# Ledger of designs, part 12: VHH binders against Putative pumilio homolog 16 (APUM16)

Target 1, 332 residues: Putative pumilio homolog 16 (APUM16), of Arabidopsis thaliana (Mouse-ear cress) (q9fie9)
Amino acid sequence: MANNNSFSMSTMFNTIQEILNEEPLTVPSPPSRGGYSLFHIRKAEMDIQRIFNFMTGSEDLKDDISVLDTGTLMWMASLMTSDCDYFMVITTNKNGSKTLQKLMGMSDDMDVFFFEAIMRLFIHVMTDKYASYVTIQGMRVFQQDKRELMYDQILRYACFLAGDQYGCIALNEIITDLDDPYYRDQLLDIVANNALLLSNDAYGNFVVQHVLKLRDSRCTRNIADKLCGYCVELSFKKYGSYIVERLLEAGDVPMATVVLDLLACKTEMLIRLARSEYGNFVVCKALELTNEILTADLFYGLVNRLMPYRHLLHRSPRSKIATILDSMSVPN
Key: E = the ipSAE of ESMFold2; O = the ipSAE of OpenDDE; V2 = 0.75 times the mean of E and O plus 0.25 times the DockQ between their complexes.

## First folded at step 4 (VHH)

Design f11 (framework vhh_7pa5_2)
Fold by ESMFold2-Fast, scan of step 4:
Structure f11 (fold): chain B 332 residues (1-332), chain A 124 residues (1-124)
Amino acid sequence: as target 1 above (332 residues)
Amino acid sequence: QVQLVESGGGMVQPGGSLRLSCAASGFTFSSYWMSWVRRAPGKGPEWVSTISGSGGKTYYADSVKGRFTISRDNAKNTLYLQMNSLKPEDTALYYCATDSEWLAYLYGSEYDYWGQGTQVTVSS
């Protein structure tokens, strides 16, 4: 476990005070990559509060960014990235995140500071509601070499991010935005390979659902294959039932995977599923879709197994299953 | 070009056994779910069994469950159907198809690359 108390705002101010009691420093050249100088640390004493107020102020103050000179912008970038705690306080603030996103992409020299800070704090940035958008913006505006390093971090931490309440949202945005087929396919493969675990997770299920909405045939088939044999078990659960419904909607092959799981289970279990809080919606959707798209074998397979128990299914709240079955009995 | 060639059919007495094979070419066989489908005389097509790409999951029509076993050899690009305890009602032309192609057929689409099928006749 890392102890981060030494990197607090108080630690930075104490360091500045100590430096002020020593020989005055010559103004150094700006870092060519992600480095920080004692000059930047010394500046924090005078202007840290001004930068904080500017970055986290009202939306009206942010329109002034276009009038800032290059020297001021470079100074701001170096100062706000000089301390991990300070950077996180700015990026986790709704206004601070939005202001930082506007500064990104304005200069490659400034972007070095932002990139280095994001990479240093990657998990912390990606699991925060507002700071995660800073990383997403970097993936849009940074040069290709920096974007590829950020993609590598996404691949490394994909499953962890999928299980986080804000990380899952950020991961879904990245999946949507990612136009590089190599990194996109690798990320989709990670989601598919972990589909059973993620489908049972409070947040990971949203990632599986999002990926299924993309209608990527290879990824959808991989998810269906990994969930095959588990569709009945998942359908009894709130989040699992949502995934199974998405598989039913995702195309003919994933729909067949779900329906074949229903047909493979014991009749007693199928009836319990049809009468359950979440499973009744899955069975109903399977019937409706197999009927609507004329998959006659799958539709009649379900009808023949449910029909002897239609009187029990009439007792299920808001279920359409009994209504569908009754329509098959109208011509006596 | 996708090609599927069924074989192993023949005449057998009730209670007998047959093993059908389907040789696949022109696609990455291991990535596709595969199905067996049959057409009995005077009847429409009936789904028999499906197997996942890895071979880890298998599904069967109620009419054949406990009697038929679907399997695959991805190294040989071959799908199998082991048929035991055969009944006169199992008499049909047997076809192999990708699962998606079988579903497309159910929508009334033509299926140009299905094989000729292999005839199974169960009679005394």
Scores: ipSAE 0.000, ipTM 0.092, lowest interface PAE 24.6, mean pLDDT 77

Design f12 (framework vhh_7uia_1)
Fold by ESMFold2-Fast, scan of step 4:
Structure f12 (fold): chain B 332 residues (1-332), chain A 124 residues (1-124)
Amino acid sequence: as target 1 above (332 residues)
Amino acid sequence: QLQLVETGGGLVKPGGSLRLSCVVSGFTFSSYWMYWVRQAPGKELEWVSSISGSGGKTYYEDSVKGRFTISTDNAKNTLYLQMSSLKPEDTAVYYCARDSEWLAYLYGSEYDYWGQGTQVTVSS
């Protein structure tokens, strides 16, 4: 355990910057140096090139991998993982990533090499479009002890990964696949505890949206609690409005949290929100859902505040809110 | 179609020089190590020289070091072997060869593709 439940953002940021700066991607070096004849050095360099061509090629010879003996697999794994830069060149290549995923899970002894390479390069691998799937595959096929160590790394770097363009995609797949209740609940707690930060992030908002789609009642209520007081601010933003709409759809308690924020804001702000590009969808959904599920106090609270300004809402690009309000005043 | 075509062989006197050429089609040099391999009458295949796909690294069999130079011209898709100070022992059919894929190498196929060969005869 560290200083708090999610660790400090500053400490995590500094650790990540150190990792990224210490191991830059460079042109790969052959693993054999010194103690060898020129013939052996040549052979090692050729073996590196042969493996690279095989791993990154598109030929069906990869289907023959399953017939290779353990010693040959261990030799290949050792060569691929002997240099961090070489491993990254393979894993960041679309075909290399796919071929490596096929090699993983074939031998426990071989998986040790891949596991150790992934753990050394965790942030670099997890923030690449193709290499991240290598880590995801390891979490599916490695032995339990290795998977748990990988889960610990995901928990450690969850917020950083959520803020990365490829890390957020990989994190969402891990969240979906995670069967272990302990690690799943810890990861969901980290997302919920950081929901305000993530909802305002260019990529983190996709993680919050993904978690809300899981319909985990505890996690959804925790997210609603953390976003309480901020629902109006978020609703003016494209992705923030999507999150708020999901909270409205997530059950009585999250819906009430959103609607109470709408009722607590100044009338001028509520009308501006109802007329805004994204906020109009939030206000419309709040009216529809509070009316539909018979929460009369919340529904009429919104109606009473919007009704004096219905004429402004009729002049909006979409008048759906005005249509709802008009239905309350039309005589039969 | 993948092709390797060797030229430049012939009859030469001891101490003479020849330049062998191998024109390749159907693949990119930068992706493969390339080799010159030779076979003398009644003897097994002998590796002569290697060059990396980048052209930056070259290796030679001990008996030809200082006498032979391997090189590539990527613009012409051509591999060369400049041979100087030729000896009767250099008499052989010389083949241009492309490095094998890793699995083919593991199954004992050191070379994926070979040319037809070009005869070099060193005689007085």
Scores: ipSAE 0.000, ipTM 0.371, lowest interface PAE 12.8, mean pLDDT 81

Design g01 (from a13w with S54R Y106S; framework vhh_7pa5_2)
Fold by ESMFold2-Fast, scan of step 4:
Structure g01 (fold): chain B 332 residues (1-332), chain A 127 residues (1-127)
Amino acid sequence: as target 1 above (332 residues)
Amino acid sequence: QVQLVESGGGMVQPGGSLRLSCAASGFTFSDYWMSWVRRAPGKGPEWVSTISGRGGYTSYADSVKGRFTISRDNAKNTLYLQMNSLKPEDTALYYCAKDSGYEDWSSGSYDSPFDYWGQGTQVTVSS
């Protein structure tokens, strides 16, 4: 699969064996200096290979996870989190990720192991297709104090995550799920403040697009302000054009920002944009929306600059611009 | 006191291969995850690949999967990137980067997951 080159079973098993040989597995339980300890017996009975196969096996093999006793669950959690390499191999496996998500929220004591491991490996977990959902699950089921520490990490690494192929997906999921006004507003502010960089990024543009879909007026206006002066440049690009089209649809103020950028550029550039693969959709939408909202000065500003070049615009059968201009012409 | 020194860059034709090296000093190399990050002219940094402290886990950007291989030699405190089937779009300055480390998550506030970057080594793929 996708991560075959990053998956090292042989190295993982050697690393796990070294850990077990160097140090007994630990859990957040007091040492057995004066009481019964069945935990050490459990450690001796567990087979590293069997635990790995259980965690990464099909869903059907894990139907009985609820019948595992507390001692076994705590030992498994301790083992899975005792080595960063082992935790990542399990967490980045599709079935391993899903199994970890099921174990999370079952016990606050067990959640401590998963929380500590996630925090140690935060950016690596968040930038993996399957492991990122383990972190998202933690943000849904952990105690509030742990969730807030995880939110702080998201704020710290938001721009890095936005620029990552899987981090951007996870970040968008988190933006959608965040109900806490403080963390939500801070995250939206980080995206808006970095809108120009992100809009030009291979993955960050998806975060900007997602935020604009939320139709948060304050954030959308902040994004428009940051992209002011760059709307023409962005409109020549595939994903940049999508962002500019969303700004046109987002209300009077963001629409005006885009249209004023179009009107500020030289006529030659405007015609080139109107005939371009992606920019023609931006110019068409600008004409349609300014006409619909009755912003006559903006509409006629665009029409007057495009009309002399109507013939060139007719050469593109997929462009609606020529059709709009035709509707404004005087009949012979 | 932390130092990262990259080498192995150069000019190659499309389809060629290069092996980058990063010599690390000033910290316990085997305790830290290491990454390669590249920066093309006029663009921001793009993460390329990561390897865990003991080398048991590796990950790659989709753009380089199947072509690049990250590895490390903890006895020599050296990180490697084997780059095969190079493309013009791989042209960039390549940086060796050290992760911030676990201890920092509770007290520090870093804008980047990496606390140290090397000077970089230039890779140019052209015909």
Scores: ipSAE 0.173, ipTM 0.613, lowest interface PAE 5.4, mean pLDDT 80

Design g02 (framework vhh_7pa5_2; at its last look DockQ between E and O 0.19; V2 from the best seeds 0.00; counts 0 for: pae E 9.1 > 2, unsure alone 64.0 < 65, grease 27.3 > 24.2, placed apart)
Fold by ESMFold2-Fast, scan of step 4:
Structure g02 (fold): chain B 332 residues (1-332), chain A 126 residues (1-126)
Amino acid sequence: as target 1 above (332 residues)
Amino acid sequence: QVQLVESGGGMVQPGGSLRLSCAASGFTFSDYWMSWVRRAPGKGPEWVSTISGSGGYTSYADSVKGRFTISRDNAKNTLYLQMNSLKPEDTALYYCAKDSGYEDWYSGYDSPFDYWGQGTQVTVSS
């Protein structure tokens, strides 16, 4: 019964032991009104271990945090952020990340320590399953000036983050939360400008899909423009087909871009697409939407190209295309 | 002046092991976080593992977690990747990477790595 969390926890513990042995931190003495076992520890090495245990140990920390005075909280924040390795060990721990998120926004003075640490370690924090939520929390609770600097980092590294297994999840959360029109529009423009690259990426495709679900008209049209000429190629792929289906659903102009790509390809390729595992859903949706939205020229363009091959489409168990075509033909 | 030279790749059977090395020069090695990045044929780069300048913090992609171990020897300016329980999907060209600085370009595709070596080929096949 191996689990990655238990392995990660052992690695984190070993990392703290290494830090304690090689380069101890210099920190101020803890306040006498500190809660917890912090009252009994005076050496930096021992304090680091105790803070790690406090930050990672308990999920019900409301009462513990509420009894800590401002001096104790400032001391803890200073100690946690004085070493990049120690900060990463805490933030990449599930409980440590949650506890740190609760401490953020409590005071501007304390937030300076967390902000500086996040900025130094930005890519590493953003690409970890738990640590990325610390950065997301900072974007929600920090002062505007700090949030804007964090947004600038997101803009610089958006495509790298989109291509990462956890970075893409964090980026999608940020896109959803981002209400500043300048940073939101810039981020959406970056996704659109890189739509072809991202749509073909193992994780970046999830960012393109997420952006299309937002139904931003300008961004969706820009994505459609960048994917023009590639809609058929994408439709043969599992996640590429989802993106193309979203474009079909996104209004008349993106729909027309997709359908025109279908009409521009060779008939043999169009039939192969209509019979393929993922492409059949794209062709079916194109027919359904062009018929529904009164784009008769596009609908009949597709029908006229598919109709001579309807007998092959009837032999494809996953296709509804033959049923649509049959509804348009006079009984023989 | 910055130079990264990867070595230790080769052909191995599924379930086998390989140890990759990266010899670094032209910068203060201990000041920089280092990463391993791989590229399979026809695919984009996939981040594999990162280690802090001191070696005190390490992180891994879920696909390699529990099988690969990153380490460094700052006295020798060398980065290592111990690869155990190798799978066919681990077949790729493996690159050593140094953390990058900031750029003013907002292309959205700035790499977090300043320099990539020539790479070392790992092939896992029956």
Scores: ipSAE 0.307, ipTM 0.688, lowest interface PAE 4.2, mean pLDDT 81
Fold by OpenDDE, look of step 5:
Structure g02 (fold): chain B 332 residues (1-332), chain A 126 residues (1-126)
Amino acid sequence: as target 1 above (332 residues)
Amino acid sequence: QVQLVESGGGMVQPGGSLRLSCAASGFTFSDYWMSWVRRAPGKGPEWVSTISGSGGYTSYADSVKGRFTISRDNAKNTLYLQMNSLKPEDTALYYCAKDSGYEDWYSGYDSPFDYWGQGTQVTVSS
């Protein structure tokens, strides 16, 4: 009795809502910024444009950053982060992002400004093509306390970010760079727990693929568990098929999970899959990887199901499946 | 109480246009960044566009860049999304989302997008 846990869109929404309704971590009030009154920063329109030009200028001008005194840099950092619009204009610029990344880590005092700006605009920054790299850099160079707060935000919005065209890239980079097992495992758990949703998403699938490439046995197993019963459906899709292939390649439990799905589905569906644009690779890989002594039962299970329909599989010009089946039909 | 109510969705043919609206209430509308997010069937949420409180800054996902325009009327507490040259891939439930924080730098570290509307359905089909 296959518990048809109907993945209802409602459950996903509820999960997102639950994540969103979690009480915002009381971020400690920013330390009382000494005397730089926002008023003094507004009057220097000329300074704002100069800073913008400096930040967004050609790489050749960046050698000049080393010539700037600490006070000037601090002032610049303060000014850049004093206004959200201004900060976003700089960070979303390709050169501006790069320059900002270079400034980050130069001083702990400066990093406070950048950290606060990133946190204030966290989703906006993380879902931008160039600004997301600023966050990535922050995760590399900021002090541990700031990084932890950023990790909390990443965890909170992980599924949302995974589904974003730039967020997914940033998330993958962050996952790769994570040295802390605690945060890494949490992030992997989020990905694994939402594997079905993400695998079916245009961008989320890249996150699932990336995580599978890390070859974390626990995570891979968890993903396999979540995708159990859905491997056939996923295999009809381009990126879904890649995910399923990765599970096959992981061996043991993940491989078995996939193969069992293939064996449990209706014969018509299996044959359709074997003949499909992407599914044929999954079925072929399943045959290839199970053709071992320890998995012989799985292999022969597949062969037995496919063999009566081998004539249908020959119609596909590049079907390695048919070749495998033909090799089995030769009477020794 | 913060309320976001989306409207303007519907069915259109490929190449067609729609204009979405989001009526906001329960907060000072001009003080907050606003965004459009969409969710296609079986897919996760996808960010579409963002606009600052003043409207001086706008950003778009690459998938909609050049086709969609986000705007706001702060006097009417309304967010807009003009969608042109619509494609089947644009089929989704579109949500209006409110930024959690003020544009003021001194406003605390609230997570963005603390409120979402119920969404309006956009279907692009031949």
Scores: ipSAE 0.035, ipTM 0.487, lowest interface PAE 3.0, mean pLDDT 84
Fold by ESMFold2, look of step 5:
Structure g02 (fold): chain B 332 residues (1-332), chain A 126 residues (1-126)
Amino acid sequence: as target 1 above (332 residues)
Amino acid sequence: QVQLVESGGGMVQPGGSLRLSCAASGFTFSDYWMSWVRRAPGKGPEWVSTISGSGGYTSYADSVKGRFTISRDNAKNTLYLQMNSLKPEDTALYYCAKDSGYEDWYSGYDSPFDYWGQGTQVTVSS
């Protein structure tokens, strides 16, 4: 069983034990639930090991959860969230994350512990492969007042999360699930207003691609406006070209924005783009989509600039552009 | 006054090792989580690694996991990054960053980090 953390619960437990060995062990009286059982540090370390074993031990713990009484579940929630290190070690474990998600929403009183821990550690939780889904689950099952505070944090850190390997995935899940128009519109506006920065980012481009797939016409037009003047630059790049193609397909205004950018660059640059590994698909899509009566000026704008260089385009591997130009009849 | 001073950078061949240090002052070092962040030529800031105040929790970017080790010495107020099996793509200016803490994260920040050092240059080249 591989542990994806660089520091496991067992290693953390041994570190805690080494610190405690500077003081003698005392034999405790039988505990009552809650405050008395936490009176002894050595009791707490044993309780943490029990919680770790429970949280990470089996993906089938759903049945075991249903058997536990509410007092035991409350004790577990209190103790696992009592220390930031405990919470992070549990939630960054694949099984720990899944088990915690099953505990969330079972009780509003338990959820207070989970909410407070998530809020204390928000960015660290949201940028982890497994722990981020604990936050996503909280946004699905917590009471409205808690969910609103969590969305405020998402809005605040949206661009930072979008630039993270796992944060971008978590943010996209949140965008998909978000039905509240107040928070949804604000989040979409933040992505659109930062579209150039995000589109040039190794992970942020996936957030831009995701919001374009929502087919929200206002957000799409805002993104097109912010990327205006940069579509050629983006089209040379693997993921930037995908964003530009999605804009071309998104409606008349975004399509026109892209095509006008292509026409605004020097012919030398347009030809280089048309011959490039990723940009050829953008130019081809632009030709295909503008080949209509209403956009004939855009279409022939592109054709007139490409046609004199038809021979260079025939030499490009797998390019459809030369075929399209050949179908227009032989130019004068 | 918070100060973070990075050192230990330099030039090294691929496959080599370096150990970065960050001397911290002006705050209770053991109370705060610390991070390493790097900026490569032509790229924006990239998070590398984070360590909790006690040192009991560490995390790493996938690109460095298994090769880099973050640690701290709270008695010396010093953060470390042991970098092994270095690659040309590790070439960057490396910054030590102080985490803002729970209260600071709750109120109004665009970034989780309050303070950054001057950086120390790491260059991995043939």
Scores: ipSAE 0.012, ipTM 0.514, lowest interface PAE 9.1, mean pLDDT 80
ESMFold2 (binder alone), look of step 5: mean pLDDT 79; pTM 0.788

Design g03 (from a13w with E103L Y106G S112L; framework vhh_7pa5_2)
Fold by ESMFold2-Fast, scan of step 4:
Structure g03 (fold): chain B 332 residues (1-332), chain A 127 residues (1-127)
Amino acid sequence: as target 1 above (332 residues)
Amino acid sequence: QVQLVESGGGMVQPGGSLRLSCAASGFTFSDYWMSWVRRAPGKGPEWVSTISGSGGYTSYADSVKGRFTISRDNAKNTLYLQMNSLKPEDTALYYCAKDSGYLDWGSGSYDLPFDYWGQGTQVTVSS
């Protein structure tokens, strides 16, 4: 007969009605022992906990929320954003984050409360696994003036966010979603200008990899320029090698930058790279792409440096490099 | 003038514990989020932990989560970091840091969002 949504919605209506039926509450701005009676402060704290418990315990809240009038939703939004700690408790909860995302974009007047709370707590919201999605949702549904202020904050903290476990994920989603050429190009420029630092960072390397996957010619060339002289060092590292491989695939100029770094290093270093766990894929790709694109000088430059060590390369774990070199040797 | 004075550092064996303290003055302590930041020899600053003005929200770097606990006493204007199960990798100069505010942190570079750091307290974890 009755479904779980009916019971959940009944509980929500009862909670809201109980709050509204008690001694009148003024909109909190923020909680202050000097500005409100102790009774009103304690009641607001209890009401926030009731709303929090409701918001964090339900699935499919979109249908339930649509039944609430605008005044009730505005009051709830005001109460939830009245204190930074209360807002963080709700937004860092998996279900609370999902519920807040559903409330955002429903009313421009309501969005002002969420926007102001997000802006006050921007770094903390952006570096949390669940709260970061609330900020991303705001960038999708808020009015343009609010979105631009949020983009300004992303530009200001881009490198800090790139170095964070959750911030890098949120930053990558923002980069993917960002259609405004002004903010997109500035964000890409910040990543490119810091490409060496980020490529060597535990989380920042994922941002560099993500940006390279976008195949933005200008940004990719800027990244290649900043990594010039460091391609060999990066190629010994797991994620660094992935970045270098993407540069090899990104066109003639980025490819040349990588290959020239390989040719500039000492022979002992090049052979060590070709035999390394990650670097062998870089050297192999450099040979394959220079041969395919018919950059004969670069291809034969690599072949001539590697050929004297063909037998040593055969002794390495599964290597396509030795196979490529063998295809060029005379069988006599 | 803002002042942050760290204490409680020292030399400890791997697996040991230390409690760092930071005495704050020159600003309304309870209005600001506070953080611990560390710098290992020859390395850049690494963020360790943050606590909200009321103490109701805390966050930690993955490298210290489950081992370190940040707390504050607003009546005493003091920030704490309880460090348990210390590792050699935790060896660093530890700084108490005051957040620059909610809307105006950093310059858009690889800057940490702090407007003031103390002199630091040395933590050395060795056999």
Scores: ipSAE 0.006, ipTM 0.385, lowest interface PAE 10.3, mean pLDDT 79

Design g04 (from a13w with S100T E103Y Y106S S112Y; framework vhh_7pa5_2)
Fold by ESMFold2-Fast, scan of step 4:
Structure g04 (fold): chain B 332 residues (1-332), chain A 127 residues (1-127)
Amino acid sequence: as target 1 above (332 residues)
Amino acid sequence: QVQLVESGGGMVQPGGSLRLSCAASGFTFSDYWMSWVRRAPGKGPEWVSTISGSGGYTSYADSVKGRFTISRDNAKNTLYLQMNSLKPEDTALYYCAKDTGYYDWSSGSYDYPFDYWGQGTQVTVSS
């Protein structure tokens, strides 16, 4: 800072000092000499670092944010968002993220600062464990015009976010919360259109799983269509098998897509799948659901393909398929 | 005109180390967040690491956290990636990427938060 141009910063520091002086001393006064001093705490009261300490301190110390005057709140918001590095340090801190979330929605004027900072740092905020919740909170409490611009950013970066370890979690939270049918349907369409890529991704598979759990008929059918021809390949994989099992449970059309893939593969491949660590659950579920729903053609199609190998399937420690096949040897 | 020139790639054995450099020109380097992005054969781009304009904030993909260190020298307009304990799965073209900065809400890119990428430098971890 320049020494001759510091009036507005001096005013800001004075307001910060006033707000900090209204907070009770939260550290217990120890009786011991030396290593800890109230003098040192008081000396730090003029330090800009105390804004950071206020924002990132324990939750109990921030119970009455409403006591802060509008001027103090506006200057704190301005200070926190004036430097991208400072904003990121606050938002990526667990307590800083929580405190910032409490400040959001309190004033439309203050929200302008937070919105602007989030939009500048959108991907960085969205791919952090704690900072992503600041963006999610903005989508819940900001004015409609700001929320729509944030939705546009989610649509633009949906696939990138789905492939990130924290971005996929935040994206799933947004998908759950998003009530606007225009933005919701477009986001679901993006996930469905990229279902094959995402189902094979280390993090994107969680987004596909989450969307299937929503039980949106149109989206689920679109996912099934995109995974048609790949259900056997996916069923050999841990998370891919979970996606295929969800398709089996999702209604007649998705179930048929999976079962037809099983029936279209070579017998050798079907038996390998039935004996595999993850695929055995897929084949077992396909048999159980086709029998329960009384889709006789699909059920007997599977039974006829597996029955010659019943002996081999009995030797598999992970398969319950043989038990189902055994029930077909005795009229029930 | 914006230019990003990567160097320092090469062939290394598993467990080895490499240091990548990116020489930037055509923009005020210290004003922009910078990232390393890699592309393995047959895969899409994977974000690796980001550093803020001042260098005060850094972030890393889980796959490289604890092994890679991003840094920058704003006086030299240079971005670095120190890569330690290299694994075969780290084999990729490594790109220096310029962040878009302040997002233009009327436009923007669909897939990635970067408005410029360099030519890339090849890292091959043998065996």
Scores: ipSAE 0.006, ipTM 0.373, lowest interface PAE 10.0, mean pLDDT 78

